VH-VL binders against Large ribosomal subunit protein uL10m (mRpL10). Designs and how they scored, part 250

Target 1, 224 residues: Large ribosomal subunit protein uL10m (mRpL10), of Drosophila melanogaster (Fruit fly) (q9vpl3)
Amino acid sequence: RGKINIQRPKAPHYERARVVAVTQPKYPELPKAKSCFKTRAERTQQQQENPYNEIIAREVRNWLDHSRLVAFFHLSSITADDIFRVRVQLHKQNLHLKSYGSKIIEQAVKNTRYEAIVPLFHSNHCIVFSPDPEKTAALLRIVRRVPQMVLLGGIVEETMLSRNQLVAYAQMPGLHAVQAQLVQTLSQAPGHLIQQLQAHQNSFVQVLDVHAKNQMNEETPKST

## First folded at step 14 (VH-VL)

Design hb36 (from gn1 with light chain S39N; framework fv_imvotamab_arm2)
Fold by ESMFold2-Fast, scan of step 14:
Parts: sequence; C-alpha cells; structure tokens
Structure hb36 (fold): chain C 224 residues (1-224), chain A 118 residues (1-118), chain B 112 residues (1-112)
Amino acid sequence: as target 1 above (224 residues)
Amino acid sequence: EVQLVQSGAEVKKPGESLKISCKGSGYSFTKYWIGWVRQMPGKGLEWMGIIYPSDSYTRYSPSFQGQVTISADKSITTAYLQWSSLKASDTAMYYCARHWGYSSFDYWGQGTLVTVSS
Amino acid sequence: DIVMTQTPLSSPVTLGQPASISCRSSQSLVKSDGDTYLNWLQQRPGQPPRLLIYDISNRFSGVPDRFSGSGAGTDFTLKISRVEAEDVGVYYCMQHTHYPWTFGGGTKVEIK
C-alpha cells in the first residue's frame, strides 16, 4: 500500500468528531410510544429485578461513607452543557456533583443513619460529595453563580446541617478543631432538620413562581 | 499505613479446590470494596469481580461468574477467592486491591502465584 | 463489554525525554451519575500494579508531578514529562464506569 507522509496531526480527530456529530441520530422522546411505553406494574417489576440498582445503591452508600462533606441541592432546569461546566469547576476543587434517581438513594440509605435524607429527593435534585470539608466555602462560592442550584442543606463530619448551618460552617476558619466545635453546636435532631430543609424547598419554589410571573408582567425597552 | 497482604504461592493439580486470602489492615475494612484481578503469565490485567465486605455483596465479571467464588470475613478483615475445581488455564498471578469511588484499586496486595499443572 | 485500546504497545524512550500513552474506549466512559471513571496504573517488573492517576487527571498520593492525565469521553492520555529510570514498566488504563470493569492491553515503557 505504500505510505504517505502528511503533517496533519489534528485532522483525523477533527474529521472523526465531525462525522460522529452530524451522523448521530436525534430522536424525540415519545412517552406514549407503544413499543417503549411500559405500564407502572411492568416498571415496578423491572425495578425489583434490576441488579444494576443494587450495585449503584452500594456505590452511593460508599460515597456517603467516604465523604466528610455532602451537600444537597434542588436543581431547576439546566442544559447539559451548563451542568457539565459546573461539574468541571467543582471537580477542580475535589467536589463531585452527582445525580441519582430517588429509588437508588432510598436503597442506598435504607437502614442507615442517612435514611432521613430520602424526603429531600422527591423533587429534582443533585448532590455534591467531597472527602475534604474545608472545601465547603469553595462549594458555596461556585454554586452562588449557578441560580439553578439551590442549597437545601448537607452533612459535614457525619452531622446533618441545615442551609443556614452549612453557610455558617463555611464562614469559619479552616482549623479542624474550631470547625468540629461549630458542627457539634449547630447540629439538630434529624426530624427537625428534614422539616426545615423541606420548608426551604417550598419557599424556593414559591420564589421562582413569583419571579417568573414578574418577568412576564414587566416590560422594559431593550435593544439588541 | 494501608496494607493488603495475600496468602503464599500455591501449586495444584487440575480438579483440586483452592482458597486464597487477602488480609486488609490500616483502614476501616468494611468501608472499602475488595476487587480481584488476574494476570496470566506475560499478559495484562483482567478484572474478576468485587465484594462489598459490609454486607458481602458480590459482583463478578461475566467471564468469571460461576468459575470462582469471592467472599469476605469482616471479623478478621480478610477477603477470599476460591475455586471448586482448578484448571490448567487458571495458572496466573492473582491480585487483590481495594476500591472506593474514584480512587479505585488504590492499594494492591503483593499477589498470589497459582500454578496448576499435572 | 467496553474495549480499552492503548497505543503504543511499546514506547522506548531516552532518559529525560517525554513519553505519551493513549487510551481509547469503545464507548463513552460518562456514567449515569455524570462522572467519568478512568484510572492509570503502573506495573514495574516483578511488582504488583500501582495507582498513578484516578478520575482522569488526579495524581494519587506519592505520585510524582511528572505524571499527568487528561481526556474526556472516549479519548484519554497519560503523559510523563521527563522519563526516569524508575518509570520503566507497563502502564495500563482502566475504566470502572461500566460493568464489567476493563483494562487496556498495556504499554511497555523502556529505556533506549
């Protein structure tokens, strides 16, 4: 076949990426499609018999066991590109943004000290994990620029904290002894904490509704 | 210090049973998965399976399911890999390694050489 | 099963020169949780494997800064900025995004 010496080190990757991008099919989601639609009973049976859920639930439990910082967020509509950029920024700080279905979370925390978090996942959500609790301030700084993510609360050093308690923790010096004392002081009974976190979710939804209505009613002259 | 110590080399005949061990120390044993990896002489690495010692949940590679049994005894912080009937093709170095999250296979045992010949 | 293809199979390099190892997966390594689980391992002659890089680009404890990882989706690279005598060995990429977990075929780094 012979050989040709062509100096185009980036061309093969570029051409391949273009072919993949233009040839990848984009299909609309058809929830009413006959062949794809499943009854609730069929979906329930699949969930009961799904070995994938069993292993992923243990992976989630393992993340909880190894994360000295876990933060819970309500997640509003956000594009895949935008959430990817947030993930990259958080990852640079050893903060790992994860999303799991409610059933997997329930399986992961069932019969553990974390079982109280289940109600937080009855709406759109995401979780940030980190082995380093000193990164709480960095987390809040990054998320402050992402209005689609609303902090509900978290777990620091195995202690459940409300939104306000987690914010207070982030404002403390990075000395372990001082932060440990603060965590102990700020901790609450799990039942009371969960109710507070749910109240924050409800308040957030109502604020978004008011804001959306105000935007629709308010008209400002704008060019370009 | 984190350490995984494996049992010594084994020389067996085809058809014999074998159980090799991997003892963890210097960490909370039940909070990490233990995985098993095979390396045939002069070849690369093959994942065999993992166990979650906290509840002894196991997951196997399809190539090894039914061929081996992985178990653990958390009271002595030890994981096991077992064959009911060895074949000559089982001749390999076997490694255990601990796993969690993104830091998968972060610490490895020294390896157990298993030789199966008639 | 996800097939992990490493290139080159062998990389003879002069001491102090850089080395680059490529790893390509047959499918995207983005997991349903949104993250990518790709590691790089080093195996020196006669020794067990050692974790070098986890989560694409994070150096494991005790790993020299001359090692770096990069990549996304299906294309990943391990770079050694200046190869030293102790870097001789076989390097493996490993995906633990999808079950079963799979390794690349290995790249032998040796001094010429």
Scores: ipSAE 0.732, ipTM 0.881, lowest interface PAE 1.0, mean pLDDT 81

Design hb37 (from gn1 with heavy chain H99R; framework fv_imvotamab_arm2)
Fold by ESMFold2-Fast, scan of step 14:
Structure hb37 (fold): chain C 224 residues (1-224), chain A 118 residues (1-118), chain B 112 residues (1-112)
Amino acid sequence: as target 1 above (224 residues)
Amino acid sequence: EVQLVQSGAEVKKPGESLKISCKGSGYSFTKYWIGWVRQMPGKGLEWMGIIYPSDSYTRYSPSFQGQVTISADKSITTAYLQWSSLKASDTAMYYCARRWGYSSFDYWGQGTLVTVSS
Amino acid sequence: DIVMTQTPLSSPVTLGQPASISCRSSQSLVKSDGDTYLSWLQQRPGQPPRLLIYDISNRFSGVPDRFSGSGAGTDFTLKISRVEAEDVGVYYCMQHTHYPWTFGGGTKVEIK
């Protein structure tokens, strides 16, 4: 129930002042409270509102908006030395491997067309960004030798692609115009059926398939 | 062409308020961060803070927190730097600069000279 | 705060000769994601700063190939292979690996 105003202008101001006076006792700060145990919810809320996490989430959103290639991976246990070597190899191809906590990803993609990727980041994960979609083939060649990184899907030229669609895109690394037309052709291809028997852990694949289908003919207009 | 155009030079007395502007053109204003950098006469560069114009999220350098306010109006593609009460030590050239991702400030405004004297 | 120390403070160079600027950070600029965020800026007299190099070694659009960047960890170098008259100015390194972002003190390149 919202605010009530039947006679007095600025009723919300008066009501707020009264609530503040009643609900917040005026006590001095207690610096001697040595044990301040936060509930799991309070700790989670404070962590979500961490200024560092807030700026990083917007930086991630900025990377998503400016990268013409974004690839999503599940990341199994890997040593710091091994992942560093992979990062160096990728960097030589202008491919930028990033890893963020799931809460940062959630903040970065909330209320955007990318929000559907959130379930993929509940476990260990990483993302590869590049301004150059022609590097998709190089990315797949490098990752093929890293069994700990499992490709889930990605975004090429603002189009969400499944793992199989990214592999198909990589097979045609020629001219950008040809690649863009291939992406459009793949999204318009009939006969792709959503099989959900073993896809529950790869919800991004389902989202990409639904997105591709909606791009093709918009059968049921839903925001995605 | 990408361009950041800043407001003209200002001459003020201590205690006065001031708001200077930085207008972006030639790009999608809401997809880039805008940062502010101070250069005191004969000195180097100091990062003051940054704003994400899409939602007006701001972050400040600790040395400038509470001393200035950064804001943006995306409808006119303009970012602002504001003082409630100027000090003589605020005399400096102020630059705005555009940024994306993690890499760099790539395009810079021409600068606004602020002189505060009594 | 991370302190960025530039050497030399000034570099008088004969036209066509090389110049080298060093930038050292008070702690490693390797971020938790494994990347290093260090850039180099040029400021000509009376002009705003201009981006030269980003991500240690990448030349920005329109920057001549005589400029090159290198380094890792805490030690970074900007090199000008053959100084031209247009290269006169102050050069700054900048780190944006760790908050707050900080600049080096600047190195003045001038023709002798």
Scores: ipSAE 0.381, ipTM 0.681, lowest interface PAE 3.4, mean pLDDT 79

Design hb38 (from gn1 with heavy chain H99K; framework fv_imvotamab_arm2)
Fold by ESMFold2-Fast, scan of step 14:
Structure hb38 (fold): chain C 224 residues (1-224), chain A 118 residues (1-118), chain B 112 residues (1-112)
Amino acid sequence: as target 1 above (224 residues)
Amino acid sequence: EVQLVQSGAEVKKPGESLKISCKGSGYSFTKYWIGWVRQMPGKGLEWMGIIYPSDSYTRYSPSFQGQVTISADKSITTAYLQWSSLKASDTAMYYCARKWGYSSFDYWGQGTLVTVSS
Amino acid sequence: DIVMTQTPLSSPVTLGQPASISCRSSQSLVKSDGDTYLSWLQQRPGQPPRLLIYDISNRFSGVPDRFSGSGAGTDFTLKISRVEAEDVGVYYCMQHTHYPWTFGGGTKVEIK
């Protein structure tokens, strides 16, 4: 076929179009309902409307305040169908995959202890939230099948952890007391840990030039 | 352990002002949204608005925008619902409820009955 | 505003028999992040509402396992597998996917 994008082919064959028309759609998705992310409705929106980003930023802050597990990922190119399947698998484990623009993240963490994570979100990213830190192992198991998601680090029990520390936490037994003690042991000074999280993002970005040509996505790269 | 305790029943005349309260206890007050829900006698539930107590950010249902004011005082872990001028149509049970993230309203106050009659 | 249409308006059931309540939204409740924010509340006579189910199918703490939720997109169902005397009350669906947040009109469950 030569001209067809491997993940998102243009203009499906007549036979495929007929089959799709007969089968029930999986879900009415907001992106598909509006064709693309930029739509006519969005373009005609008036600037005088209430500031959308203000309420969403507080929702994000509320997620940060109530999630005993927060994992940060670099997100390379992935289809809407693929990320939807990942969201469904994560949701079954009480893991909530969210993606927000850098402006919303900056507004959400401004004047909080999380403010220093803003540089992590200057490139394509996503965040996984959970009120249950015991789900860290389940998170890493699921993400292992998604090479487009690259773990950068996270926050467990209000303690910032590097990628290696979060992986180590996931390998501990499911005893909350033991896991809490491990988090204390693995923790770093906030400045040092934030620098490590930023370094992981910067190192991955440097490799992206090669990966963009080869489409070689890693599921969970090891510490740099 | 988690409790939302609302102020007592009120009987008012049209045109009077009123401020009812919702006091949270047993949790970190500033980390949860507080919402207000109206239930008219014999009718269903209506969402009025929500406040984020940490910075007092509010969002209202269009049906209640301009009719009520929601506020909070985090120093005494209390949220408020206020009318500048009551109408007979404001006669209802008013509930406050706690919310976090994308959860639903998980804990509810006992309700405050407001009766407005001439 | 999203209109939440709840059926039936009343459901008289015999003790131990199942009850089913439907909730239909005027538009899809799938948010841009892919999640659906649909919950079910129970209100017993003279009491405040109580959260039963959140995120379509997850039971809230302390809620008996005879309650279950299901659905997707615009069609949602709450089922009570074996209705007990304490289940008398009005049940509401609620969406908080799209602003403003809206409730269904309620279904009254009565024992016969």
Scores: ipSAE 0.444, ipTM 0.725, lowest interface PAE 2.8, mean pLDDT 79

Design hb39 (from gn1 with heavy chain H99Q; framework fv_imvotamab_arm2)
Fold by ESMFold2-Fast, scan of step 14:
Structure hb39 (fold): chain C 224 residues (1-224), chain A 118 residues (1-118), chain B 112 residues (1-112)
Amino acid sequence: as target 1 above (224 residues)
Amino acid sequence: EVQLVQSGAEVKKPGESLKISCKGSGYSFTKYWIGWVRQMPGKGLEWMGIIYPSDSYTRYSPSFQGQVTISADKSITTAYLQWSSLKASDTAMYYCARQWGYSSFDYWGQGTLVTVSS
Amino acid sequence: DIVMTQTPLSSPVTLGQPASISCRSSQSLVKSDGDTYLSWLQQRPGQPPRLLIYDISNRFSGVPDRFSGSGAGTDFTLKISRVEAEDVGVYYCMQHTHYPWTFGGGTKVEIK
C-alpha cells in the first residue's frame, strides 16, 4: 500500500496551508473484568464428564424418531426380577421398555417437537418404544397385569394421544382408515391433548400424597 | 432396501493422507448412527468410532482418538473416515455400519481395503 | 475397557449337529436403562460381518430360527441348533453397554 498520490486542485487561499495530523495517542481499551478462561484441558475434562449423557440423549432422540409407537408410564416401586419379567414379555412383542433420567430426557427433547413431554418425567417413569403401532393392543394386555406401571399417554404415528385415545387405538389396530380418522381428530386440538397428559401426571401425584397420608394413619379411615 | 456402499480399495505410502467414504441409501440417513470398524489382516474386529449424521456428533474409541477423523455430509447421505498421515500399521479392512442407538450394528458396508506400504 | 472373552477359539462341528459359543464380559453388561446391549455377528469367509442376534436373544430380520441367544450379566451364549454348510465362518460377540464398545476375539466355526 502507499502507492496512491492525493492531489487537490488549488488550496483555499486563507486557510492554513498545512495541518500535520499528529498520530492520536491510542488508549487501548481495558479488557472487561478478568474472568477465568477455560483452558483446552478444562474443555476436554468437561466433555469427558458429560459424554455419557450426550450419547444417551441422542439414543433417546433416535428411539423417538424411529418408533411409530411410544407409550409413557409412571413406574411405582417394582423389584428388579419383576421388571425383568415384564421386559422379557414386552421384547417378545417387539416392545422395548426403557428408563432414562429426567435430565437426559430434557436434553434429548429440548428444541424438538417432543419438548412438551418433559413434565411427564418429574417422577419415576418408563417409556415403551416400538416400530410397530399394531402392537399397542399387545402392550396394553401385558401392562394390565403390572399394577406398578400406570399409562399416562403416548405418541402413535407422530401424533400425541391421551390415555383414553391410546386405549381406543388399541381396539382398532391395523385399520389405516381408522388411524387416519383418529389423527384428524387429534389435529383439531393438539395443545389440549398435551395439557391432558400433564393433568394426568398431576392427578397421580395427588394420589401418591393421599397414599402417603394413609400409611401414617394407624386408624382405619372413617366411612363416608 | 437398506444399503451401505463404501469406496474402493486404496494403496498408499506412509505419511500420505486418505479419506474413504460410506454412502447410505434405502433409509432415513440422519436417523441412524454410522460407525467405523477396523479389521487387521487375520485379526478380529475393532470399533473405531461413530457419528450421528443429523448433527455430526462424533464419539471415538480411545485407541483411535486423534488418529482418525469421522465426518458426514447428510446432503449426499455419505459418511467419511479420514487420516492426515497414514502409517504401515493402518493396513486393514475398514467397514462402516449402521446403528440404532445403543442396540447394534444392523447393516454393514462391503468394506474398504487400505494397504499402506513403502 | 470391557474385555469380551469368547470360547472356544475354534469349533469344528459335524453337519446337522449343534454348536455353542460362549462370551464372557469382564463387567456386567446391564446398562443404567435396565437393558443389556449384547449382540452376535457372523462373518463368512471374504464377506463383511452380518448381524445375527441383538439385545441378547432377538433374531435380526432374515436370520434362521436355528440361531438363538441367551444369557445375563456377564455370561452369554450363542447356539446353533443344527449347523449347516452356510454357517461356516467367524462369530463375534459385541457389547454396546459401556463405552468404548468392544468385540470378543471371535470363534471360528468349521465343518469336520
Scores: ipSAE 0.012, ipTM 0.533, lowest interface PAE 8.6, mean pLDDT 78

Design hb4 (from gn1 with heavy chain T30K; framework fv_imvotamab_arm2)
Fold by ESMFold2-Fast, scan of step 14:
Structure hb4 (fold): chain C 224 residues (1-224), chain A 118 residues (1-118), chain B 112 residues (1-112)
Amino acid sequence: as target 1 above (224 residues)
Amino acid sequence: EVQLVQSGAEVKKPGESLKISCKGSGYSFKKYWIGWVRQMPGKGLEWMGIIYPSDSYTRYSPSFQGQVTISADKSITTAYLQWSSLKASDTAMYYCARHWGYSSFDYWGQGTLVTVSS
Amino acid sequence: DIVMTQTPLSSPVTLGQPASISCRSSQSLVKSDGDTYLSWLQQRPGQPPRLLIYDISNRFSGVPDRFSGSGAGTDFTLKISRVEAEDVGVYYCMQHTHYPWTFGGGTKVEIK
């Protein structure tokens, strides 16, 4: 189309291009696979976009593999100063508050038994990691003072726990045998962890719906 | 007991290929990064790269990208560091070390001395 | 790349006296995930490095309590409260906050 030619004029004919062509060796065509379809700069830019997400996803997987306590929270709007104060308090107890994009979480848990947590991260979220499951009580005590953080559930000793189960675990710090029994019982039920996690997800959605009290007004009435 | 055991000392000529090993035991090999660190004679420590054995994902220091290849075989709990063509400047002690984010490099191999001379 | 500057280069110390090593990073070691990844390693003559301190101030398993770490942001310190003969060696700080991971140049602790 003439319109296309007008909108995108042909590249200027530069003397430089001619010089480059003349200086190139006239050796027989090498049977090298010149299947590089992108420019060097284009290729470099594309590679730079991917490396950060890839390594950070392995870092998240590394934290999951080494944390005997992982707690998932919905995170409401909070100032940088407020979240910093929470991080300091948590860090004193060897509790590590972290926030990652949903794509990074998805990559970190893909093809693992923890893949079921992905739906929890469709909204604003944060995660607390610790190598020490005994710190669950300290975690709940600290976050009780932070209304912007709402506990959704967690993982203890590689076993997914609902919000209520995690709270119960926190209330038994001197009963290691009972805590171990609880964890083992959960790990013996095929699909149980996924169903519990999905039930909590559904319960959270239902609580939000009920709290909004917008069941009959889900769609705005077309009154104009 | 966590242990990282490295292969023995190597004496090579420039242009030769080499592959040294680091065998982990006493822990879940796939859950830890394995890193390689170079120490040239009388000099400090240089990070070369890491591998995550679970999926063989590698990350290299820019100074070592294209100079070496890091690989791992999780079935025999062994990580490798490989050169296609050695140079005299590759003469150094090479350490492997286990890493997880919180603890850093917590356990180290005994080192493999690589000498490259004509 | 993050440059890790250690001072002093060499620290001659009398047995039983304290030693202090400083490590300064060219930029903040606070990672985007909120934590600071700074550790200290000890290398005795003829031996591989050994982890002493991780996460700025946490002693690794089996490390004597005479070793302590402190600091934040860009300035970090390793202290040995009472140097013993077995403490002779080179001490390195290391950051694994930013890629590539980097080490300090090392500080040699020697007995006078």
Scores: ipSAE 0.734, ipTM 0.878, lowest interface PAE 1.2, mean pLDDT 81

Design hb40 (from gn1 with heavy chain H99E; framework fv_imvotamab_arm2)
Fold by ESMFold2-Fast, scan of step 14:
Structure hb40 (fold): chain C 224 residues (1-224), chain A 118 residues (1-118), chain B 112 residues (1-112)
Amino acid sequence: as target 1 above (224 residues)
Amino acid sequence: EVQLVQSGAEVKKPGESLKISCKGSGYSFTKYWIGWVRQMPGKGLEWMGIIYPSDSYTRYSPSFQGQVTISADKSITTAYLQWSSLKASDTAMYYCAREWGYSSFDYWGQGTLVTVSS
Amino acid sequence: DIVMTQTPLSSPVTLGQPASISCRSSQSLVKSDGDTYLSWLQQRPGQPPRLLIYDISNRFSGVPDRFSGSGAGTDFTLKISRVEAEDVGVYYCMQHTHYPWTFGGGTKVEIK
């Protein structure tokens, strides 16, 4: 019985099917030319195209510089359909889920104030960007339903926050002054925050390693 | 207020050199790319190239590589587009625009008309 | 290079009626980061281009809500729900998913 948004409420099943039907590219059935396989030389050339990587790395730096909210996640195995659904939900809240290769991230943050975050990206990862830090609560509500995405930490108003600090920030009122005071209170020596973020990642890696080993032993009982 | 102010109209002869400017104000100049776009009289828009002013990294459209030079001076928040030798086919309106990921070309200069005739 | 094809080339519209512009790309505009970088620009006679829509469907600051964008992959649409006299001009789609950046050929919206 709250205020009704003029935009119709979303029904996940039907809305996704409708969005896919409306937005999915439709190609008339035409005789498909046999796909030209790239030669080894062409594939090698693509692997060595540093100029393209230089553009992408600077685009990543632009996202970091223009986002007042940046959240870092470990991303475990997830289907293309599932991540697409998550991306759509996030986009409705002006939250932009991005996935880049580790070397692109390293190139983007090298010799910048963000360089300390590089260790977070040694495993499968994704990043959520937003110009609006008040969307932190919406972000955490959405990802709570996505067990494949594990929050590692983030950056809010240029301040690095651990997982617990970011969760605390999300629970604050939407008053910018109050949130700014919280960020200042949570903002202690950056080295301690980086260590906290790395510790959470290491703990998660240990859990994944134990789980993977247990899973493999259960799947291959003959290998005791 | 974000503003991009371009230099005034130019009338040149083929073979002459030219450098036009685009001065940014009201924002952090080094945090945005500056792109250059050409519009031939009565025709559409063509992307020429882009510069990241923080480190002067440039990238050109293949059609313009070697034809023009893009540069920037971050101390005076100004980007430049220059020709070593103009051709009659360079007659066009030239726009600068700033960009980054989700804003695309969000703010545009007023344009610089370049006329090259003999 | 990605070829961006706009239809129609010109759209005469009665004041207060809707207008629709289509933009098709020669290949998918989904970037490796998962997003689609398609924008719509408006150019009024004698003026520089102005950003209307970015990332397919997001209206830029100050853009009236009568403008909306939609689409995915290779097929995109800009809609004006109720055309006003101020909306006369040429509209361009633009992609910067794949280098080099490319524009559509433009659609001229004019009052009939």
Scores: ipSAE 0.260, ipTM 0.626, lowest interface PAE 4.1, mean pLDDT 79

Design hb41 (from gn1 with heavy chain H99L; framework fv_imvotamab_arm2)
Fold by ESMFold2-Fast, scan of step 14:
Structure hb41 (fold): chain C 224 residues (1-224), chain A 118 residues (1-118), chain B 112 residues (1-112)
Amino acid sequence: as target 1 above (224 residues)
Amino acid sequence: EVQLVQSGAEVKKPGESLKISCKGSGYSFTKYWIGWVRQMPGKGLEWMGIIYPSDSYTRYSPSFQGQVTISADKSITTAYLQWSSLKASDTAMYYCARLWGYSSFDYWGQGTLVTVSS
Amino acid sequence: DIVMTQTPLSSPVTLGQPASISCRSSQSLVKSDGDTYLSWLQQRPGQPPRLLIYDISNRFSGVPDRFSGSGAGTDFTLKISRVEAEDVGVYYCMQHTHYPWTFGGGTKVEIK
């Protein structure tokens, strides 16, 4: 039901990824850097530009409304070349990697049913969208080889799923109706799920902070 | 299922105001952008602007900024294109069309012919 | 503004023969997110435009297999493998990559 793309066009497939690959040498680092990770200063400047900010926020809302699969990732430092390779692999599977500032995400989902996801974006992040939830297995296979991307959770058929629930979904049969029904069964109350996803993100950030502090302490010479 | 139904043809004189409509049905109206496209007699297509009906945010083509106003009423799933003062050069067929994810205009209205003459 | 140039301006085709329409942009249509937003529209006489192809090469729902799109960067092609009587009309390419969004000038397909 509704799996035939009668109400929306299909997202670009392999040919678009080929175009990106072919034109890559003509594009310096800048276009790729803007696609997933930005500096704090760049994000602040972008968010101060109201017309651009409002357009991007609605782009995010549009992707959320039209994607049957949305996956949230924490993103560590990654080179433009590395993220480009990931993007090309994802495009071949009709998976669209996007990066937006946390304030843009907040603006996009404010007063919508997606508002609960805002806490996930208080640190470096990126999102993968697809109109095809059958691509969840392909997504996880590709991302498994990218240590800079850490899966936090996702939305499948408008239902919030934790990391483990999304992995379980990827192992299921290819019947969308059965998968959608099971997603509802596996899901938790939105508040609880958001706490779980935010806790995972907070734990990851906390681990990084503790590690950094431990490195500082180890570097400090000690006298007896 | 998905339909965009536009208001009927209009015949107006220069200086008159006009508001034409585009009613969406068969889909969630607030989840899609609505765009307006002009086609002058015997000529090609020109993008005029878009509106996001959920909050009525608009974006105009520079050549149409200040020339027209785009608005929407989500309670009756209708988008509008309005002129405060028509000119003979506004004579054209006007189409509304739906946008998904910025990929394309996927469904189009039947068009509203606007004729502005003496 | 991005200028979209279509070639030819008109294409007289014998029934059952292939037709090919070219669309060239004045700048690359690869958006900063890496995607290319190019579509093809068909307008039959007296009818509104109809979406044929989106995102370079994807056929829209209900569009016959004889229509195909290809291209990269600044050069794009719409191909009709065997033209049928119902294919008479004007074909437009459109870019959504850069504001303002722009259309090609159109290519009229006619049966000889």
Scores: ipSAE 0.074, ipTM 0.569, lowest interface PAE 5.5, mean pLDDT 78

